# Ledger of designs, part 18: VHH binders against A disintegrin and metalloproteinase with thrombospondin motifs 9 (ADAMTS9)

Target 1, 201 residues: A disintegrin and metalloproteinase with thrombospondin motifs 9 (ADAMTS9), of Homo sapiens (Human) (q9p2n4r1735to1935)
Amino acid sequence: LPQNCKEVKRLKGASEDGEYFLMIRGKLLKIFCAGMHSDHPKEYVTLVHGDSENFSEVYGHRLHNPTECPYNGSRRDDCQCRKDYTAAGFSSFQKIRIDLTSMQIITTDLQFARTSEGHPVPFATAGDCYSAAKCPQGRFSINLYGTGLSLTESARWISQGNYAVSDIKKSPDGTRVVGKCGGYCGKCTPSSGTGLEVRVL
Key: E = the ipSAE of ESMFold2; O = the ipSAE of OpenDDE; V2 = 0.75 times the mean of E and O plus 0.25 times the DockQ between their complexes.

## First folded at step 10 (VHH; framework vhh_6fv0_2)

Design p3 (from m2 with D101P Y102W; at its last look DockQ between E and O 0.02; V2 from the best seeds 0.00; counts 0 for: pae E 11.3 > 2, placed apart)
Fold by OpenDDE, look of step 10:
Structure p3 (fold): chain B 201 residues (1-201), chain A 121 residues (1-121)
Amino acid sequence: as target 1 above (201 residues)
Amino acid sequence: QVQLQESGGGLVQPGGSLRLSCAASGFTFSSYYMYWVRQAPEKGLEWVSTISSGGDDTYYKDSVKGRFTVSRDNAKNTLYLQMNSLKPEDAAQYYCAKDFPWYSGEPFDYRGQGTQVTVSS
């Protein structure tokens, strides 16, 4: 059984992009092979829950009073704020790229991402410039349920920006992660050292 | 290079008035919201006022509403803060900022050296 999309080409003579079953770490997983006409096809995982639960956001509103955290930190789009943060954006994901050698999600691959607002935001990334208080508003959501994959315990996030705050919650099985990040125009991203590592369930 | 230079601070009695100025250079002044912030001894940096790029919209800390007035002259690249009915609790180092210092994620970025306001009888 093929272990990557390149092997699919070799073993099956396949040249079309599409879903294939690959043997990944001893289990059969459905993997989307892109670029099958090339010598370097890429592996993607189709997210069952799609855009609604797989997105990354850099929140675009900035309080007039940057020292406050109104509404106990709850988001209110009708806030007393500027709505012109140029770095803001919202991206949702239907597929995510996976490196099957390292078993890491390539968060910066946006081939199958949809940016509905502002600038593209990498997978599993969030940020804002909402306030100078510990009042993060940027959100990201990961739902790997149904893919056969889950995030490992080693998967971790780092804060970028001075005084940036992140609140990240992961489900016990590692298939669901939600994060709220921001503060001082900061963001959270997966650690470059560890990456966004996944395991086969 | 962004440069901001505050002036106009001094010693006044309670109930007195001061007018602060901020001379800006090194950026398109008229394109940016401007801020006044202040820091009293042993206290953190606090927001005082915000003014929109065109000067049409102004915002104030509750404790200074009705007493302070922010304005700007884009032709002169200058920001102003008229401070009336000054109180002892208004005493602080006052800074103007192109963006609030948190904007870049670095404290004190895009602000000047400040001007000292002292209120004492």
Scores: ipSAE 0.576, ipTM 0.824, lowest interface PAE 0.9, mean pLDDT 93
Fold by ESMFold2, look of step 10:
Parts: structure tokens; C-alpha cells; sequence
Structure p3 (fold): chain B 201 residues (1-201), chain A 121 residues (1-121)
């Protein structure tokens, strides 16, 4: 059985982008092969729960008074805020790129992401410049359920920036992660930089 | 010192074309993703396009997809943006940037002075 998209071309004679089953770490894994007409096809995992449950956000509102955490940290459209954080963005993901040799998600690959008029935001990343009072508003969501993958227990996030804070919650099986991240200004990213380690279930 | 210098802006009619260039120096250009961003008056920076370090992956904001093409020449340390079918809403100061904005700090700390694109209404 092929172990990457290049082998799909060689072993099965396939030449079209699409979903293929690959033998990865002794298990079958459904992989979307993109760029199959080229010499360097790329491997993506189609996210069963799609854009609504797989997204990354840098929140664009900044409190007029950043020393407060109003509404007990709840997000409200009627906050006393200015909508002017230049790094703001929201990206949602239909598929994510995986490096099958290292078993890392390539968080900066945006080929199957949709980004609003703001900046693209890597997978598994969030931030804001909302408050210095430990009141994170930026959110990310990961839902790998149904993909055959889960995050390893060693997957960690780091917080960066002034007054940076994060609140990250993982499901026991490693298929679901949600995070709230921010600062004045701050963000959280996977500790491996542009990668995020997964395992085959 | 990292230096980025944009050029190629100007006045163009709707439906016209411009080709922007970004000359890079002071870093290993071929090792970095490069970005085009823009800023209209009284608006924040808006991401336009991204290109991978080798140039084999390109990404676009939906409103410019099919009209704009990003490219790079790593031998000349130069990034390009071909803009076709220009619309009044594309009028802005255009910047090239080193590093993904999230990992390079806020704002784009490694960007040039920009080049102005003006489209007749």
C-alpha cells in the first residue's frame, strides 16, 4: 500500500487530486493528495467536522481600558472597545497539511483554509491585544474526530507577548482541543513552531 | 539589517494591470515565506498573498484570487505581485513582508515602506 502521495502515483497509477488510503505507521489513513500532476504532491487530512469546528482567530477588538476584564471574560459585541488591532484575522480549515515522515501538522499551510479580510492565522493558533488583565479573547478550535488522527500527549502550546495568557483544553483522546489566547498583545502557538505532532489512532 | 523595498505602484484605470516588485536584502531570502499586505486609508493592514520559501505554494485572499499572482525569484532576492483586472477597492499602499506576521511580531516589523496603488473610480 502506498505510504505517501508520490507513491500513490507510482504504485496505483493515479494522477488526480483526491482522497486515497495510505499505509501510515501500520494503519490505513485517508489522505487527500494535492498537486498530483506535479512531481511534489502534498498530503492533507480532510477534517470531517470542517470549518465550523476547525478555526484560528486573532481577535480584533481592543479594550479602551486594557486594565479590566469586563463581563468576567465573556466576549460581547457591545464592549467599550476599538476595532483596530492590525494583526486581527480569522482562518477556518477544511483540510490541514501533514508531514507524514514527522507526523506533524504543518500549521502554516493555508491551501485549504479560508481567511476573512484580516490576516491569515495558522492552524492551532490564537491571540489578541484586548486586555492586560489576563482576559484572552482569541480562540482556536481543533476537531480531528473521524480523521484517524489524534494529538500526542506531548503536544504543547507556548504563550508569547506582553501579559500573554492561554487557556487550552484537550479532550482525553486527543481529538478535540479548544484554546483561548491573548494578551496586551499576546498569542499562543504550538511549541514546535510551525508543526503540531499527531499519531495514528 | 533586513531591508525590503517595494516598487511598481502607480495610477491605473479599472481593469488595468500593475506588477509590483520587492527587493530583499540582509537575510537569506530563499529560506522565508514572503507576504503581500495592503493598507487603505483609515483601515488596518489586510493580507493579500503568501508564497512559500521555494515558491511552490501560493495563497490569496478570496477577493483577489484569479486576478493577482504572487511569484518570487530566489536568485535575485525579489518578490513579485502581478495584479490584473484591478478594481477601485484594490487601491492601497502595498507592502511586502518577511516572516508570517504572527511569528514576526506586531505589526509587520520586517516590511518595507510600501508602494502606492491608485485605481480610478
Amino acid sequence: as target 1 above (201 residues)
Amino acid sequence: QVQLQESGGGLVQPGGSLRLSCAASGFTFSSYYMYWVRQAPEKGLEWVSTISSGGDDTYYKDSVKGRFTVSRDNAKNTLYLQMNSLKPEDAAQYYCAKDFPWYSGEPFDYRGQGTQVTVSS
Scores: ipSAE 0.006, ipTM 0.273, lowest interface PAE 11.3, mean pLDDT 84
ESMFold2 (binder alone), look of step 10: mean pLDDT 81; pTM 0.820

Design p4 (from m2 with F100W Y102S; at its last look DockQ between E and O 0.02; V2 from the best seeds 0.00; counts 0 for: pae E 9.6 > 2, placed apart)
Fold by OpenDDE, look of step 10:
Structure p4 (fold): chain B 201 residues (1-201), chain A 121 residues (1-121)
Amino acid sequence: as target 1 above (201 residues)
Amino acid sequence: QVQLQESGGGLVQPGGSLRLSCAASGFTFSSYYMYWVRQAPEKGLEWVSTISSGGDDTYYKDSVKGRFTVSRDNAKNTLYLQMNSLKPEDAAQYYCAKDWDSYSGEPFDYRGQGTQVTVSS
């Protein structure tokens, strides 16, 4: 049984992009093979829950008073605030790239991402420049349910930037992660040391 | 490197006035929002005022509205805070701070050594 998209080409003579069953860590998983016409096809995982629960956001609003956290920390888009944070953006994901050798999600691959606002934002990443008062507004959401994959216990996030804070919650089974990240200006990203490692359920 | 130097503080009676200055260097001053913040004894830093890069937009803490006026001279790389009708509760160490406008910008916490404002009868 093929273990990657390149082997799918070799074994089945396939040349079209699409969903294929691969043997990954001893279990059959459905993987989307992209670039099958080339010598270097890439593996992607189709997210069952799609855009609504798989997105990354860098929030664009900034408080005039950087030392406060109004509305009890809740987001209010109609606030009297600055709207000039150029790094702001919103990306949602229908597929995510996976490196089957390292079993890590390649968060920076945006081939099947849709950026509806501002600048593209990598998977599993969030940030803002909203406040220096521990008042994060950027969000990310990961839902791997139904893919056959889950994040490992070693999957961690780091906070970067000044006054950066993050509140990240992972489900016990590792299929669901939500994060709120921000600062002045701050973001959270998967740790480079561990990456966004996944396991087969 | 970013340098900010506040001056103009002092001792005044209630109802008095002071004009603070902040000399900036080490960055393109005219490209950044600037802030005035203050810290009273046993209190944390609190925001006082913000001014946009070009000086067209100004914002104030509610308690200082109508009394304080922020301005800037980009040609001189200088930020100002005119403080009128000073109250005892205005007594604090006053700092000017640089805004971080972009993701690759500089830290929010860039501020000078501050200048002391004391209001006492």
Scores: ipSAE 0.017, ipTM 0.321, lowest interface PAE 6.6, mean pLDDT 89
Fold by ESMFold2, look of step 10:
Structure p4 (fold): chain B 201 residues (1-201), chain A 121 residues (1-121)
Amino acid sequence: as target 1 above (201 residues)
Amino acid sequence: QVQLQESGGGLVQPGGSLRLSCAASGFTFSSYYMYWVRQAPEKGLEWVSTISSGGDDTYYKDSVKGRFTVSRDNAKNTLYLQMNSLKPEDAAQYYCAKDWDSYSGEPFDYRGQGTQVTVSS
């Protein structure tokens, strides 16, 4: 069985983008091969739970009084706030790119993402510029269930920016991660030291 | 390191055209959204245009829509902005910027030195 999309081309004579079974680390994994007409096709994982459970957000509203955390941190449409954060965006994901050499998710590959508002936001990333009072509003969600992959224990998030804060919750099996992240202005991203490493289940 | 170098600015008459270029290095250019932003003297940085990593999707500030066209050549690691029907309001220092992943806390921190566009006479 092929071990990457380039081998699918060579061994099966395939030239169409699509789902193929690959032998990854001794286990069978379903991989979407994109760019199969080129010399360097790319490997993607189709997310079973899709856009509704796989998204990244930089929240666009900023409080008129940033020294408060109103509503005990709950998001409200009627806040005393304005939609003027220039980095704001919302991206959702049907597929994510994986580097099969490092077993890392390439969070910045947005080929199979849909940005429904604002600027594109990388996978596993969230932020805002809402409040200096540790009141994160930006959200991300990861659901790898059914893909044959889970995040390794090494996956860590870091917060960056002024007053940056994050609340990251990981499931024990590594298939689900949700985060709330923000600052004045702040974001959370996977640590550059650990990346977003996965293993085949 | 990320390096961006803008060029193609100059002095132009109202209604004229310019084509800006941005040479990129130090990152996988084809994997990233790219931006054009501008700054008039003593003004804040203003978003102008965004282009997707493959070049298929483009977005524009309302005041430039229909006059400006963003494009990219991923084989040359180069971003372009074609500016037609230029108005005095378009005069500014223009920068290209790499997509949002700055750790310095400012939007569009990953940008070049800029190229000046002046619209007069």
Scores: ipSAE 0.007, ipTM 0.136, lowest interface PAE 9.6, mean pLDDT 87
ESMFold2 (binder alone), look of step 10: mean pLDDT 80; pTM 0.809

Design p5 (from m2 with T50N S52D D56S D57S; at its last look DockQ between E and O 0.07; V2 from the best seeds 0.00; counts 0 for: pae O 9.3 > 2, placed apart)
Fold by OpenDDE, look of step 10:
Structure p5 (fold): chain B 201 residues (1-201), chain A 121 residues (1-121)
Amino acid sequence: as target 1 above (201 residues)
Amino acid sequence: QVQLQESGGGLVQPGGSLRLSCAASGFTFSSYYMYWVRQAPEKGLEWVSNIDSGGSSTYYKDSVKGRFTVSRDNAKNTLYLQMNSLKPEDAAQYYCAKDFDYYSGEPFDYRGQGTQVTVSS
């Protein structure tokens, strides 16, 4: 059985993009092979829950007074705030790039991402410029359920920026991760040291 | 292009005062909130104060409230920071800033070269 999309080409004579079953770490997984007409096809994982539960957001509202956290930290669209943060954005994901050699998600690959607002935001990334009072509003969501993959315990996020705060929760099985990140201005992103490593369930 | 130039820094004793200035050009100064930020050695940039476009609303980091006063003269395209009762922990490179670019990796973009404030007995 093929272990990557390039082997699919070699063994099956395939040249069309699509879903293929690959042997990954001893298990059969469904992988989307993109660029099968080229010499360098790429592997993607189709997210069963799609856009609704796989997204990254840089929140666009900014408090006038960065020392406060109104509404007990809850997001309010009618907040007394600046709404002109041009760096804001919202991206959702139907497929994510995976490096099968390192078993890491390539978060910056946005080929199958949809940016519905503002600027594109990498997978598993969130941020804002909302407040310096530990009041994060940016969100990211990862749902790998049904893919046969889960995030490893080594998967880490780093916080960057002024007064950056991150609240990240991972399910016990590693298939679900939600994060709330922000600052003045702050973000959270997967650690470059460990990457966003996944394992086969 | 946006240009910001800070001045007024120097060496003072604890309890002393300094008045920083920021000369702005290359954009409609009077249309933007302006920020003061500072960076101490081996520390990241931190927010100090900001002021709305008209100068009617001012906001301060808790540690500088009552000691620092931000103001602006839109006719002169100049931002000010009056710093009184200076403490050693106030020592830093001070910058004025216009905006933030999330993707640049910098906490504040469009800032000047900064002016050094040193507080030492």
Scores: ipSAE 0.007, ipTM 0.260, lowest interface PAE 9.3, mean pLDDT 89
Fold by ESMFold2, look of step 10:
Structure p5 (fold): chain B 201 residues (1-201), chain A 121 residues (1-121)
Amino acid sequence: as target 1 above (201 residues)
Amino acid sequence: QVQLQESGGGLVQPGGSLRLSCAASGFTFSSYYMYWVRQAPEKGLEWVSNIDSGGSSTYYKDSVKGRFTVSRDNAKNTLYLQMNSLKPEDAAQYYCAKDFDYYSGEPFDYRGQGTQVTVSS
């Protein structure tokens, strides 16, 4: 069986984008091959839980009083807030790109993402400019369940920016990660040193 | 560069009134939210009120709602705070502060020297 989308073209004579079974690390994995009409097709993983559980957000509200963390840190539609953080955005993901050589998710490939508000936001990234009182409101969510992949234990996030904080929860099996990230202004993103590495289940 | 000059503080009895002013220069005043903050001795800065760039929306700390009124005159580059029904807990050094535009710093870094409000009899 082919080990990447280019081999699918060679071994199977395939010319159409779509789902194919590939032999990855000795195991079968379903991979969406995009750009099959070209010489450089790209490998994507279709997210079974789709865009409702796979999204990245830079939150657009900022507190009038940035020195507090009201509502015990809960998000409220009626907060004493300004809707004026111009870096805000929300992106959701139907598929994510994977580098099959390194087994890393390419978080900046947005080909199968939809940005429904503001600026595009890379996969596994969140931030805000809500409060200086350690009150993160930006959220990201990763759900790999059903894809045949999980994140390895090595995946780490870093926080960047003034008063930046993060609260990131990983499931034991590596299929779910949720994060709350923000600052005044701040974000969290996967560490370039560890990347966002996956393994085949 | 940014300059803010507060005035109008003084001594007043409980229940009295004061009107603070803040003269602004060195930036486009009408483009920014403006703030009133205060500081009692050995305490941190406390948000009191703010007003949007056009002057149409005003916001207040709960303990001063109904007693204080923030306003601005964009033609004169001046921010005001009308303080009525003053309480001893309102005694503090009052500052006006400029909002930031596209970078983060400490809250209320751009403020004046302040004006003292004392409430006693």
Scores: ipSAE 0.338, ipTM 0.744, lowest interface PAE 3.7, mean pLDDT 90
ESMFold2 (binder alone), look of step 10: mean pLDDT 81; pTM 0.822

Design p6 (from n3 with E101P Y102S; at its last look DockQ between E and O 0.08; V2 from the best seeds 0.00; counts 0 for: pae E 11.8 > 2, placed apart)
Fold by OpenDDE, look of step 10:
Structure p6 (fold): chain B 201 residues (1-201), chain A 121 residues (1-121)
Amino acid sequence: as target 1 above (201 residues)
Amino acid sequence: QVQLQESGGGLVQPGGSLRLSCAASGFTFSSYYMYWVRQAPEKGLEWVSTISSGGDDTYYKDSVKGRFTVSRDNAKNTLYLQMNSLKPEDAAQYYCAKDLPSYSGEPWDYRGQGTQVTVSS
């Protein structure tokens, strides 16, 4: 059985993009092969829950008083806030790229991402410039359920920026991650040291 | 470099009025939101008011609403704060501050030396 999309081409003579079953770490997984007409096809994982539970957001609202955290930190889009944070954006994901050699998600690949607002935001990334008072409003969501993959324990996020704060929750099985990130201005991204590593369930 | 210089502070009795000014240079004044902030003894910096780049939108701390008025003259690169019905709790060093929508810097890092407002009977 093929272990990557290039092997699919070699073994099956396939040249069309689509879903293929690959042997990954001893188990059969469904992988979307893109660029099958080329010598360097890429592997993607189709997210069963799609856009609704796989998204990244840089929140665009900013408090006039950056030293407060109103509403007990709860998000209110009808707030009397500035709405001019140019880095703001919202991206959702149908597929995510995976490096099968390193078993890491390539978060910056946005080939199958939809940006519905503002600027594109990488996978598993969130941020804002809402407040300096530990009041994060940016969100990201990961749902790998049904893919056969889960995030490893080594998957870590780093906070960057002034007064950056992150609250990240991972499910016990590693298939679900939800994060709130922000600052003045701040963001959270997967650690470059560990990457966003996944394992086969 | 960004330069801000506040003036107009002084000693007034409760119920009195002051008008603060802030002279700005070193940046395109008319392109930035501006802030008034203040620091009372033994307290940190606190937000007082915000005005949009064009001056059309103004925002105030609840405790100063109806008493303070922020304005600006972009032709003169000057920010103003009219303070009426002053209270003892308004006593503080007042600063004008430049907007900072970036990943670098703390809130109101770009501010002047301030002007002292004292309210006493």
Scores: ipSAE 0.580, ipTM 0.855, lowest interface PAE 0.8, mean pLDDT 94
Fold by ESMFold2, look of step 10:
Structure p6 (fold): chain B 201 residues (1-201), chain A 121 residues (1-121)
Amino acid sequence: as target 1 above (201 residues)
Amino acid sequence: QVQLQESGGGLVQPGGSLRLSCAASGFTFSSYYMYWVRQAPEKGLEWVSTISSGGDDTYYKDSVKGRFTVSRDNAKNTLYLQMNSLKPEDAAQYYCAKDLPSYSGEPWDYRGQGTQVTVSS
């Protein structure tokens, strides 16, 4: 069985983008091979729970008074705020790119992302410019259940920016992560730069 | 001591081209996404383009897609914006930034002083 999309081309003679079964770390994994007409096809994992549970957000509203954390941190349509943060964006993901050599998600590959508002936002990242009182509003969500993959225990996030804060919650099986991230202005990103380590279940 | 210095602005006729440069120092340039943002007189800040830390992924505001090209040279700590088919609506002060700008953000942490692009009809 092939172990990457190049081997699918070479060993099976396939030239079409699509789902193929690959032998990864001794287990079968369904991988979407993209760019099969080229010399450098790319490996993607199709997210079973799809766009609604796999998204990244930079929140666009900023408080008129950034020294407060109103509503106990809850997001409200009637805030004393303005929608003027130019970095704002919302991206949702149908597939994510994986580097099968390092077993890392490549968070910056947005080929199978849809940006419904604003700026494209990499997978597993979030941010805002809402409040200097550590009141994060930006959200990301990861759901790998059903893909055959989970995040490793060592997957970590870092916060960047002024007054930056993050609140990251991981499920025990490593398939689900939710994060709240922000600052004045702040964001969170995986500590491995653009990668996020996974393992085969 | 983050420093960003834009250059390459000027006066151009509609349909003309300019190439903007941004010299970066005081931070690990190759580790950051870089951004181009613009501001026309009496208007808000407007995102233009984004490039990933390695330069492999680029993103554009719809109104400039196909006309502008962002690139970077990490060996020279320099960000570029090639601007083709310029329109009067592109006239603005252009900023490079290591984070996207906000009105309440720290200007020295986010952007340079900018370079003016003027398009005369």
Scores: ipSAE 0.007, ipTM 0.192, lowest interface PAE 11.8, mean pLDDT 84
ESMFold2 (binder alone), look of step 10: mean pLDDT 80; pTM 0.809

## First folded at step 11 (VHH)

Design q1 (from p1 with T50N S52D D56S D57S; framework vhh_6fv0_2; at its last look DockQ between E and O 0.01; V2 from the best seeds 0.00; counts 0 for: pae O 9.9 > 2, placed apart)
Fold by OpenDDE, look of step 11:
Structure q1 (fold): chain B 201 residues (1-201), chain A 121 residues (1-121)
Amino acid sequence: as target 1 above (201 residues)
Amino acid sequence: QVQLQESGGGLVQPGGSLRLSCAASGFTFSSYYMYWVRQAPEKGLEWVSNIDSGGSSTYYKDSVKGRFTVSRDNAKNTLYLQMNSLKPEDAAQYYCAKDFDSYSGEPFDYRGQGTQVTVSS
């Protein structure tokens, strides 16, 4: 059984992009092989829950008074704020890149991401410039349920920026993660910089 | 305001047991995953265990699997950590949290005093 998309080409004579079953760490997983016409096809995981639960956001509003956390931290479009944070964006994900050698999700690969607002935002990343008062508004959501993968214990996020804060919750099985991140200005990103370690369930 | 109060720590010999409790208030306890983290002397905070909102799913640090059991009573707004077969390396200040910075392991909005677990060598 093939263990990567390159082996799929070799063993099956396949040259078309598509879903294939690969033997990953002793289990069969459905992997999307992209670039099968090339010598270096890439592996992607199709997210069962798609865009609705797999997204990354850099929030675009900035409080007039950055020393406050109004509305008990709740997001409001009618806030006393400026809506001019140029780094703002919203990206959703149908597939995510996986490095099967390192078992890392490559969060910066946006080939199968849709940016509906502003600038593209990497997977598992969030931020804002909303407030310096521990009032994060940027959001990210990860749902790996149904993929056969989960985040490992080593999966962590780094807070970066001024007054950066991260409120991140991981499900016990490691398949679900939600986070609020921000600062003035601040973000959260996977600790590895570009990836999140996963394991086969 | 969110408030967490840990208790149940103490001094035990290797192989001993302790049961930690965390009394929660100031938020809808039953709506949140809850976490146990610990900090050993001269070390940073590390994740130990977590439990989903309903208590149906639990997750553990590899080094504590089979020895520790996390549970919760949502009616009492209380989180528990049963620690069996304690080892010297388990000695630490133990904290409960609902929100945390995954890099530092720090609670997001608050920080309790924790409860001290000491395991004699």
Scores: ipSAE 0.007, ipTM 0.245, lowest interface PAE 9.9, mean pLDDT 90
Fold by ESMFold2, look of step 11:
Structure q1 (fold): chain B 201 residues (1-201), chain A 121 residues (1-121)
Amino acid sequence: as target 1 above (201 residues)
Amino acid sequence: QVQLQESGGGLVQPGGSLRLSCAASGFTFSSYYMYWVRQAPEKGLEWVSNIDSGGSSTYYKDSVKGRFTVSRDNAKNTLYLQMNSLKPEDAAQYYCAKDFDSYSGEPFDYRGQGTQVTVSS
């Protein structure tokens, strides 16, 4: 069985983009092969739970009073806020790119993402410019359940920015991660040292 | 060089009124949100009110809503705070503060020297 999308072309004579079964680290994995007309097709994982459970957000509202964390940190559409954070955006994902050599998710590939507001936001990132009082509003969600993949224990997030704070929760099996991230202004992103490494279940 | 100069403070009895002014220079006043903040003795800075760059939208701390009115005159580079029905809890040093293109440092760190409001009962 082929071990990457280039081998799918060679071994099966395939030239069309689509889902193929590959042998990855000794196990079968369903991979979407894109760019099969070229010499360098790309490997993607289709997210079974799709856009509703796989998204990244930079929240666009900023408190008029950044010294507080109102509403016990809950989000309100009627907050005393200004909707003028220029970095704001919301992206949701049907597929994510994977580098099968390193087993890393390539968070900045947005080919199968939909940006419904503002700027594109890479996979597994979130942020805001809401408050200096530890009140993160930006959210991301990862759900790999049903894909045959999970995140390894090496995956770590870093917080960056003034008053930056993050609250990141990983499931024990590595298939679910949710994060709340923000600052004045702040973001969270996977550490460049660890990246988002996955394993085949 | 950003310059902010507050004036109009004074001593007033409970229920009285004062009108604060803030003269601004050294920046394009009409491009920025402007803020009123206050500091009572031995307390931190407290947000009171702010107004958008055009003066169309105004925002208030709940305890002053209905009693205080923020306004601006962009032709005169001046910010105002009309304070009515003053209470002893309103006594503080009042500052105007400039918003910035991006947040850095501490909230409200670009402010004037302030003007004292004293409410004596």
Scores: ipSAE 0.421, ipTM 0.784, lowest interface PAE 2.7, mean pLDDT 91
ESMFold2 (binder alone), look of step 11: mean pLDDT 81; pTM 0.816

